# VHH binders against tRNA(Ile)-lysidine synthase (tilS), part 29

Target 1, 344 residues: tRNA(Ile)-lysidine synthase (tilS), of Thermosynechococcus vestitus (q8dih2)
Amino acid sequence: MWGIHHARLHTTLKTQQWLPLGSRILIALSGGQDSVCLTRLLLDLQPHWQWSLVAVHCDHRWRADSTANANFVQQLAQKWHLPCEVVSAPDLPKTEAAARSWRYQVFESVAKALDCTHVVTAHTQSDRAESLLLHLLRGTSPDGLATLLPSRSLGAIQLVRPLLGMTRAQTAAFCQAYGLPIWQDETNHNLEYRRNRLRLELIPYLQQHFNPNVEEALAQTAELLASDRAYFEAEVERLAPTVLREHPPALDRLRLREFPLALQRRLIQCFLRQHLKRGLNFRVIEAVRALMTTGNGSQTASLPGGQHLRVCGRWIELVRPMPPPPAPVPPDPGERSPPPSPLY
Below, E stands for the ipSAE of ESMFold2; O stands for the ipSAE of OpenDDE; V2 stands for 0.75 times the mean of E and O plus 0.25 times the DockQ between their complexes.

## First folded at step 9 (VHH; framework vhh_h_nbbcii10_fgla)

Design Z9 (at its last look DockQ between E and O 0.75; V2 from the best seeds 0.00; counts 0 for: pae E 2.7 > 2, framework grips, unsure alone 62.7 < 65)
Fold by OpenDDE, look of step 9:
Parts: sequence; structure tokens; C-alpha cells
Structure Z9 (fold): chain B 344 residues (1-344), chain A 132 residues (1-132)
Amino acid sequence: as target 1 above (344 residues)
Amino acid sequence: QVQLVESGGGLVQPGGSLRLSCAASGFTFSTSGSYALGWFRQAPGQGLEAVAAISSSGGSTYYADSVKGRFTISRDNSKNTLYLQMNSLRAEDTAVYYCAAKYGSLDYSPSGEWRAWEYDYWGQGTLVTVSS
């Protein structure tokens, strides 16, 4: 049965071409409300788009009901004549970050194995708002607020989020309206998770006391920031070769001075990301910026990895820690000076 | 960006009348253009149903059999607004009503059906409840 959400998604897909005609698509199916909604929508649209659809379920094995959830998903997929792969996690750290990383690795691996060109996840507008808030509250750059892009690369595969235009309330209503079975994740009510606190406490508070449309407002802000990010990324890519030297690694401080502050910071960040694995923060970027106007020989504090930046004329050079001097070659024990002849 | 905003929905008694409006922005109603405008509705537990459509010239109008003789689709180009006059309303007319627009001609199948997936833009909808 074709509904308004089908029509809207179809229009979006037609306009954006995120999921081309005849594509083989891997659906991340958790069994939850949003993923079930996405799966049903794609199945209903399948005759029009001629997709080859396959589902993957990631069993994190963290919960006692994880096996039951996997079985639920398999039964649902079978009912819908949807091929479904279930992948169980190895012993993973019980962190959201680790779980997320693993899931994306699974998506990429399974997609490759099944010759899928696209992977779809059921992130919603609500998720986008939540992610933006989480990042905002922890402190981040503007780029960090551009969360949950509609489409991004995942290795050789394209990751797409078709439901970013739908709220969680809409997906709930959809599932109810069409009588779709959903798996209830008990952890969704656990306030130990920051995301759940946002969902259950903070966002409702904001809706009630500040803006009833706060989710939409935040999601729109994320979209705008994504556009800005894309622009700046393109500019940095264009300008980086003009200010970044690779051998030896350095920044052209004279050219860098000619750019707006925003580009200076981004170009410095680009340079540092090439050489620093960790520890890149606002303080470090500003320390580098300060070198643009300082005298020759000025240098930053030691950066992660023991590196520092130093002004050498026109250039801000990356100085790597000198390898420890070779251990002093133990004196060749051989020149034992003959014991002084006892003067008898 | 094209936006369609519906208004005029509400509670009405059987036999009553209601006029829906759809204000369009980013999309100009012109008689020289190639586009079609339409009203769709979705009742609880039902699919999207085509209600009425009008061609860009205004010369062609189409109605679902269920609303024929009771509903009238019209537009005001000066206001860039689409209308749906609903008379003799029935309980079965209860639904969320959506305004929609598409580029191209109104393709009317010989069967009298036009397809929702041909439309390019959708409003947020307005609820019409017909109840005693």
C-alpha cells in the first residue's frame, strides 16, 4: 500500500539519486522501529526502482536477548522474502564507539562479499538532531556539528541514510499504521546512555519549554553546516597544495596569512592531520597560527609524538624528534691497557 | 526550494463543506508552464488516494469517482494557491489531505487514474475530519 511516506521517499530518491535504478543495496536491519520502517519502504519501492535488496543484522552479543533479536530479524526477512545475513560480534569492548566501528566494518565487508554498491541505514531526522546536540554539548568544531550526512563513502561502497527526512515519531506512526512488527530494545530506556538521556529527557524538555520543533530545527542546522563543511573541504583541497610542503613537511606562513581566519585554521588542521595521529585540538591550531607572525626560530610546545613546529624563514616546519643517539658503542673491551708493570 | 503548505482542514459535520488551500512557494503557477497540481488524501490505515488534479493551463481537471460532483479543484495564479472546495462531506472523506505538484503534463491514464509517484513535491498535509 502506497502512502505519503512512500511518495516522499520516492521523490527524494528520484531527486538525489542516492540509490540508482537497479542497484544492489545492503540494508542494515536491526529489527528496531526505524530499520523496519526503512526496510518496508524500500521493499515497497523496489518494483519501481528494480533494486536488489539484501539485509544484514549485526548481533553485538551484548544483550541477553541478542539471539532472540537476531531470530526476530531473520523471521521478518523471511516473511518479506528478503535475503538476510546475520553477523555476530567478536569480543568487543562494550562501548558504543567500538560497536559502531564494528558495525560499519561489517557493512563494508558484507556489502563487498555480496556485490552491493550501497549500504542503507535507518538514521532519522531525530537521530541527526540528537547527534548534533551530543557533539555540541561535548564541544566540537562546526564540522563536527555536520553530523549524519545523507550520503558518504564507506570504502568503495556508498552509505546512504534515506530516512533523514523522517522523524522517529513518523517512523513509529508508519510501523503502527502498516502493522509492522518491531523489536523493542530494552536498552533504549537506559539513562546511562547519553543518547537516551537526550531522547527521553533533554529533547522533550526543549520541546516543551523552548521550541516544539527543536528536532527539525537542529536537523536543518546540521544540514546547513554540512553544506558549509563541503564548501570548506573543497577549498582546503584546492588551496592545500599552495601552502603545504611535503618535503620537508612545512607550511608557507606568508601565503597562509593571506587567507581568512577560517581557512587558516582549516589548512593548519589539514597539515597537522597528515602528521599527527592524536591530540589535534583548538589550542594546537592556535599555537601554529601564532607562528605566522613570530620571529625566526620560534616554535610550538611539544606536540603528541614529540614533534613540534618551528619557524624557519617563510616556512613553519615540522620538526620530528631526533632518533635517540645511537647507544654509545660500549668501549671495545679490547684495549685493556696492559696492567702497569709492577715497579717492583 | 519548492514548498507546499496546506491549510483549511478541520472538523466538519456530515453534509458540511470545507475549503482547503495550498500555498506554493518556489514554484510559480503559470498558464504557460508545463506542470500539474493535485490533491491527494490518506485515511487512517489506507493508502494514498488521488482526489483531484488540474493541468497547468487549468483547462483540464480530473476527479476521483468518490468525490466527483462534490469536490472542485481550482487555482489562483495571482496568489500562487491551489484550492479544493469540498461539499457534501461524508465520513469516508476523513483523511489527511496533501497538496502535490509535478513538472510535466497531467498524464491521465484511460483508466482515469493518476499516480502519486509522478508528483515531485508534497505538502505536509491538513487533517479533515468528518464526524457527527
Scores: ipSAE 0.713, ipTM 0.911, lowest interface PAE 0.7, mean pLDDT 91
Fold by ESMFold2, look of step 9:
Structure Z9 (fold): chain B 344 residues (1-344), chain A 132 residues (1-132)
Amino acid sequence: as target 1 above (344 residues)
Amino acid sequence: QVQLVESGGGLVQPGGSLRLSCAASGFTFSTSGSYALGWFRQAPGQGLEAVAAISSSGGSTYYADSVKGRFTISRDNSKNTLYLQMNSLRAEDTAVYYCAAKYGSLDYSPSGEWRAWEYDYWGQGTLVTVSS
């Protein structure tokens, strides 16, 4: 039966065309309340959109009950006449980064095998608010605060997050109102995980004492920052060929002076991202920017890998006095870190 | 940015009356083309139910059988506002009421849930509770 959340999602999809008529869609179905809500909404909308729907369940094998979780998902999909693929993880490090990387690899592989053009995940408005706070607390750039885009490319397919207009409370209420069974993941209550502490302790405190609508407020901020990021990324892409030289790698510092500070920084960042493997941060960007107005032969301090930048006439050139050294061997597999902040 | 904002809900005893309003912003009901307007409701455990609809000119109105004779839909295009006068309220009228707008002609029976998919704009809802 159609409710208000069906109507609102339907309208959004008509306007944004994230999931065009007749699309073949892969649904990431974990069995949790948000993924069950998403799956039910899409199944109910399917007759109006003529979608082909198939689910995928990624079994991380981290918990003793992972087989029971997969069985729950398979039984639910069978009840709903929804084709469902279950993919079990190899031995992964127990970090969110490794799990996310593997899941997204699975999405692309399964979508290719089943000719799906889109994959959907059940990230909510609440997830977006939480991600903004986590990144803010780590002290990232505005681009790093623009989390969880509604739609983006993932290899040859589009990754879409249709539930960014719903809070976790709303998906819970939806599941309760429609009598939908959900799988309760016991790690959702484990306070040793930083995101869980934020979700279970900080957000409720902010709602009670500061702003009852704080999740919506934070998610709207993330959306505004995402649109600003998209504008600057398009401008940098358009301008980069006129400022960046590839052979040998250099920046045209006379041309760079013509742009506002924000674009100077972003063009320098674009250049450095193409040529540095590690060590890109705000301090390095500013050191390079300072070379716009210095005399010939001025240079930065050594950067990781033995590289530096030096003024050569109108150019700020990348100097590589040694072959790149081998990367350090970085064993840190047991850390449960928040999502990385994409400054560099 | 288009918004529809409902007001006028609340607690009322059986047999009582309420008047709901829906103010539009970010578009006008009478701008190029025209908008048909409607009221929908959702009771706990139920789907959306079409309650009433009104054509762009106000010349045609439609009502669900469950509210016919008790509810009156009207619009004031100069105030960019839609109204629902609800008289002789009953316990089964308890629901969240939503204002909705559709560009173009009115072409549905207000009794069908599948017709909600034709509407382009939806309000946040206002709760009406009918109880002693």
Scores: ipSAE 0.452, ipTM 0.815, lowest interface PAE 2.7, mean pLDDT 85
ESMFold2 (binder alone), look of step 9: mean pLDDT 77; pTM 0.805

## First folded at step 11 (VHH; framework vhh_h_nbbcii10_fgla)

Design L1 (from Z9 with F27Y T28E F29S S30F S32F G33S S111E G112E E113W W114Q; at its last look DockQ between E and O 0.73; V2 from the best seeds 0.00; counts 0 for: pae E 2.1 > 2, framework grips)
Fold by OpenDDE, look of step 11:
Structure L1 (fold): chain B 344 residues (1-344), chain A 132 residues (1-132)
Amino acid sequence: as target 1 above (344 residues)
Amino acid sequence: QVQLVESGGGLVQPGGSLRLSCAASGYESFTFSSYALGWFRQAPGQGLEAVAAISSSGGSTYYADSVKGRFTISRDNSKNTLYLQMNSLRAEDTAVYYCAAKYGSLDYSPEEWQRAWEYDYWGQGTLVTVSS
């Protein structure tokens, strides 16, 4: 039965061409509300688009019910005549970051193996809002707020997030309206996880007391920031060869002075990212910027890895002392990342 | 991006009347008069149903059999607004009503106006409840 969400998604896909006619598409199917919603929508639209659809389920093996979840997904896929692959994780660190990284590796690998050109995940507008808030609250650059792009490259595959225009409430209503079975993840209610606190406490509070459409507002902001980011990235790519020297590594401080502040910072950041694996922050960027107008021989404090930048005439040069190997930075205890919401 | 915003929904008794409005907005390049417009509705547990449509010029109108003679679709291109006058409302008219826009015409086929997938933009919807 064709509904408003079918119509909206179809229109979006028609306009954006994220999932071309006749494409082979890998669906990340966790069994959760959003992924089930996405899968059903794509199946219903399949006659119009002539897609070849296949599902993948990533079993993180973190939960006691992981096997049951996998079985649920397989049964659902079978019921819907959808081919489904189940991939079980090796021993992974129990962090959201590790889980995410592994999932994306699986997506790329399985897509390649099955000749899929696209992978789709069930990230929603709510997820986009949550991600933006999480990044904002921890402190980030504007680029860091450009979270969850509708489409991005994953190696040779295109990753698409078709549900970014739907809220979690809408996906819930959809599943209920169409009587779709959903796997309930009990960990989604654990307030020890920051994301769950956002979902269950902060966002509802914001909706009630500040803006009932806060999810949409934040998601829109993320979209705008994404467009800005894309522009600046392109500009940095264009300008980097004109101000960055590779041998020996250095910045042209005279040319940098001619750029707007935003570009100065991003070009410096681009340079530092090539040489610093960790410890790049606002203070470091500003320290380098300060060298643009200082005298010859001026230098930054020691950077991570024992490196520093020094003014040598027109150039800000990277000086690499033979540093002792850096001590392992202890994992930030605060990132108890909730078990990856099976939100593929 | 074109935005469609519905208004005028609410609770009404059987036999009553409501007038829905849909305000369209977009960038400066957006030409309201170039779009055919339609009303769709979706009742709880039901699919999306085409209610009425109107051509870009307003010269042609289309109605579902279920609403013919009771509902009137109209548009004001000077105000970028679509209307649906609903008279003699029935309990079965209870639904969320959605405004939709299609660039160009609706005359490719007699049933084209009923095809939700032909439309390019959708509103958020307005709830109409007909109850005693």
Scores: ipSAE 0.706, ipTM 0.913, lowest interface PAE 0.7, mean pLDDT 91
Fold by ESMFold2, look of step 11:
Structure L1 (fold): chain B 344 residues (1-344), chain A 132 residues (1-132)
Amino acid sequence: as target 1 above (344 residues)
Amino acid sequence: QVQLVESGGGLVQPGGSLRLSCAASGYESFTFSSYALGWFRQAPGQGLEAVAAISSSGGSTYYADSVKGRFTISRDNSKNTLYLQMNSLRAEDTAVYYCAAKYGSLDYSPEEWQRAWEYDYWGQGTLVTVSS
């Protein structure tokens, strides 16, 4: 049965074409409220879009209840006549970064095996607002605030987030109104996690005392920043071949001077990302930018890994560390230095 | 791109009246008179129900049997506004009411105006509560 959220999502998909007619779609189904809402919406829209739908559940095997969670997802998919793949993690480091990286590898692998062109995740407007706030509180760059794009490439497939127009309250109300079973994660209420404190304490305070629509307002800000980021990334891609030299790695400081400050910084950042494994920050970018107007032989301080940049004419060149000298070979027993005069 | 904003909802006793308004706006290429318009409603636990629709010119109007004779749909193309006059309200009229717009004219099929998936734009909704 179609409600207002079906109608709104349908309209958005007609306009944006994130999930074109006839697409083969892999749904990331965790069993949580948002993923169950997403799955039901796509199943209800399927007759109008002629999609092929299949779910994937990533079982991290970190919690005692992870197999119960996977069983819940499989039973739900079976009830809905939705093909569902369950993929269990190998032994991973127990960090969120490792888990996220593994999940995205699973999405690519399963999509390739099943010939899916798209993968969808259930990130909401609330998630986008929360991510913006977390990054803002860190003091991250504008690009770091451009979180949770509606659509982006993930290897050979397209990752789409169809629920960015719905809040968590709306997905909850949807699941309740349609009697949808959901899997409750006990850690959602643990205030030791910063995102949970933000979600359970800060966001409600802002809604009550500042702006009842604060989640939408923050998500719109993230979207505006995402479009700005996309513009600059395209400009850097277009300009980089005229400024960056690969062998030996260098920046053309005469050409770099011709660009506005924002592009200077982004071109330098692009160069440093290609050649610096860690330690890239604003201070390093500014140190390199200062070399645009200095004399030959001017250089940055040593960067992580022992590298630095130095002015050589029109070029700012990357100077790589030299390997340490080999250890001396121990002398054999009985070996001596050559005498001052020949033995013969 | 079209934006629809409803107003005029509220609490009313059975037998009372309300008038809903839907202000439409668009950016550069928006022409309100190019759209057929409709009112839908959603009661708790129910799907969207078509209430009334009006052709782009205003020459044709359509009503659900449950509201016929009690509700009147109208439009003012000079003000980019759609209206729903709701008289003799009943408890079963309690719902969130949504304004919707469809580019072009309604076909002569008698069911097209009722199909939610045929509409291109939707408003935020306005709550109407009918109770004592």
Scores: ipSAE 0.546, ipTM 0.860, lowest interface PAE 2.1, mean pLDDT 87
ESMFold2 (binder alone), look of step 11: mean pLDDT 86; pTM 0.890

Design L2 (from Z9 with F27Y T28E F29S S30F S32F G33S E113Y W114Y; at its last look DockQ between E and O 0.81; V2 from the best seeds 0.00; counts 0 for: pae E 2.7 > 2, framework grips)
Fold by ESMFold2, look of step 11:
Structure L2 (fold): chain B 344 residues (1-344), chain A 132 residues (1-132)
Amino acid sequence: as target 1 above (344 residues)
Amino acid sequence: QVQLVESGGGLVQPGGSLRLSCAASGYESFTFSSYALGWFRQAPGQGLEAVAAISSSGGSTYYADSVKGRFTISRDNSKNTLYLQMNSLRAEDTAVYYCAAKYGSLDYSPSGYYRAWEYDYWGQGTLVTVSS
């Protein structure tokens, strides 16, 4: 039976078209409240969208109860007549980053095997707020604060996060109201992990003492930054052919001067990404931007790989190191070089 | 895009009255009179139930059988506001009430008035509790 969260998700999907009519969708189903909520919502919406749905459960083997968790997920999927693939990690992942990387490889491989065009994960508004705070505390660029995009490419498939409009409290209430079984993950309460401290200590403190709607406020900030990032990425794509020269690689510094600072930096970043394998950072971008107003022949310091940028008229040109000169040919044994002329 | 904000809910004894309001707003090109509007409600453990709907012009209305004669839907296009006057309230009217909007007209499609998937924008909801 449809409730308000079905209606809201349906509306969002109609306007954004993240999961088009008839799509073949791979659902990341961990068994936790958010993934169970997502799966139930998509199953209930399926008749209106004609989706083909299949679940995947990634067993990291980090936990002693991982087999019980996989069995729970399989039983739930069977009850819901939802095809479900379970994939176990070949080795125990060493870090959370390695586990995440493995999950995304599984999504790509399973989606290819089952001809899915989309994968969905159950990241919530609360997850987005937490991620923004973690990145802010680390000191990241505005683009780095645009966390957990609603839709992005993942290889040949599209990764979609349909629950960014719901908080964790709302997914819990949904599961309770619909009597949905969920798998309780005991590590969610371990305060030695920074994200869990944010979730269990910092965010409640902010809600009580600063803004009771802080999760929504932070997630909206992440969304605004994401839309700004998307605008600038599109603008750079449009402008790059008029500013960047491919052969030989160069930037048109007279054209760059026409743009606001934000576009200057992003066009330079676009150029450097095409030509530097490593070493791109804010300091390098600013060093190149400074060449817009310097004299002919000005240049940056050497960058990794021995490259630098140099002003040549209206152009800031990429200069690569020259190959070492060939070894000198020995003089012919029958001929002597004359002595150097004295300077008079 | 379009924002809908409900107000006017609260606790009322059986037989009492409440008036719900839904304020609508949008971006520069927003025109309230281009939208058909409706009220839905969700009681605990139940799905969404259509309560009342009104065409973009205000010329056509729909009411669920359970509320006919007791509830009146209206709109004021000069104030961008939708109303639901709720009289002779019963315990079974207890629910969270949601305002909903659909671009274009539902003037000639009575089956569209009661189907939640026909509406494109939804409010946050306002709680109405009827108890003695």
Scores: ipSAE 0.466, ipTM 0.829, lowest interface PAE 2.7, mean pLDDT 86
Fold by OpenDDE, look of step 11:
Structure L2 (fold): chain B 344 residues (1-344), chain A 132 residues (1-132)
Amino acid sequence: as target 1 above (344 residues)
Amino acid sequence: QVQLVESGGGLVQPGGSLRLSCAASGYESFTFSSYALGWFRQAPGQGLEAVAAISSSGGSTYYADSVKGRFTISRDNSKNTLYLQMNSLRAEDTAVYYCAAKYGSLDYSPSGYYRAWEYDYWGQGTLVTVSS
């Protein structure tokens, strides 16, 4: 039965073209409320879009009920005539980060194996708000607050989040209205997890005492920040060739001075990311910025990897540590001439 | 982004009347008069149902059989507002009412106005409850 959420999602998909007509799509199906909602919506829209749909379930094997959850998902998929792959995790560190990383690897791998061009996840507006809030509370750059983009690349595959316009309450209402079975994850109530504390305590408090629409407000802020990030990224891409030299690697400090502070920082960061794998922070960026107005020969402190930046005229040059001179080849231990055979 | 905001919903007795409004807002490039508009409703446990539609110029109106003679759709392009006058309300009219907008003209056939998937924008809805 076609409802308002079907209509809204259809309209969104028509406007954004995230999931092209006739595309093969991999659905991340956990069995939870949001993923079930997404799956049902996509199945209902399938006749209009002519998608080929397949589901994948990632079993982390962390919970005692993980097998039961997998079975639940398989049964649901079977009931809905949806092909479903179940992938079980190897021994993973029991961290959210590790689990997330593994899931995305699985998505990419399975999508490739099944010739899917798109992967869809059931992240909601609520998730976007939560992620923004978590990142804000831990401290982050503005870019770090641009959480959960509607679409992003995952290798050669496009990852799409079709439910970012729906709240968790709306997905709940949808599942209830259509009588959809939902797997209840008991860990969702564990307050040891920061995300759960946000969901169960902080956000409700904010809703009650500050703004009943706080989720929407935060999600909207995330969207605006995403657009700003995209703009800056495009500008950096456009301007980088004009200020960055590759051989030898250097920054044009005269040209950098002409840019706004935000672009200076981002261009410097762009340069450093090309040469430094780790250790980029605000202090390093500011140290490089300081070189824009310092005298010739001025240099930064040693950066990770033993590198530093040095002013050479118009250029801020990346100086790599000279490989230690080859250890003097130990003199070939001279062929000890065999002791002269005693002339007996 | 174009936003549609419904208002005017509430509790009413059978035989009573309500007037719904839908205010459209968006970018300066959004031309309200270029959009056909419609009212849809969804009752609990039911699907989305087309109620009424009006052409971009307001020259043509369409109604579901269930509301003909009772409901009147109208628009004021100068105010970027869509209206639904609902008279002689019945219990079966209880639903969340949504306004929707489609760029251009809907198919020349009256049936095209009732195709929800052809609309480009949707409101958040307003609840109408008809109860004694």
Scores: ipSAE 0.751, ipTM 0.923, lowest interface PAE 0.6, mean pLDDT 91
ESMFold2 (binder alone), look of step 11: mean pLDDT 84; pTM 0.869

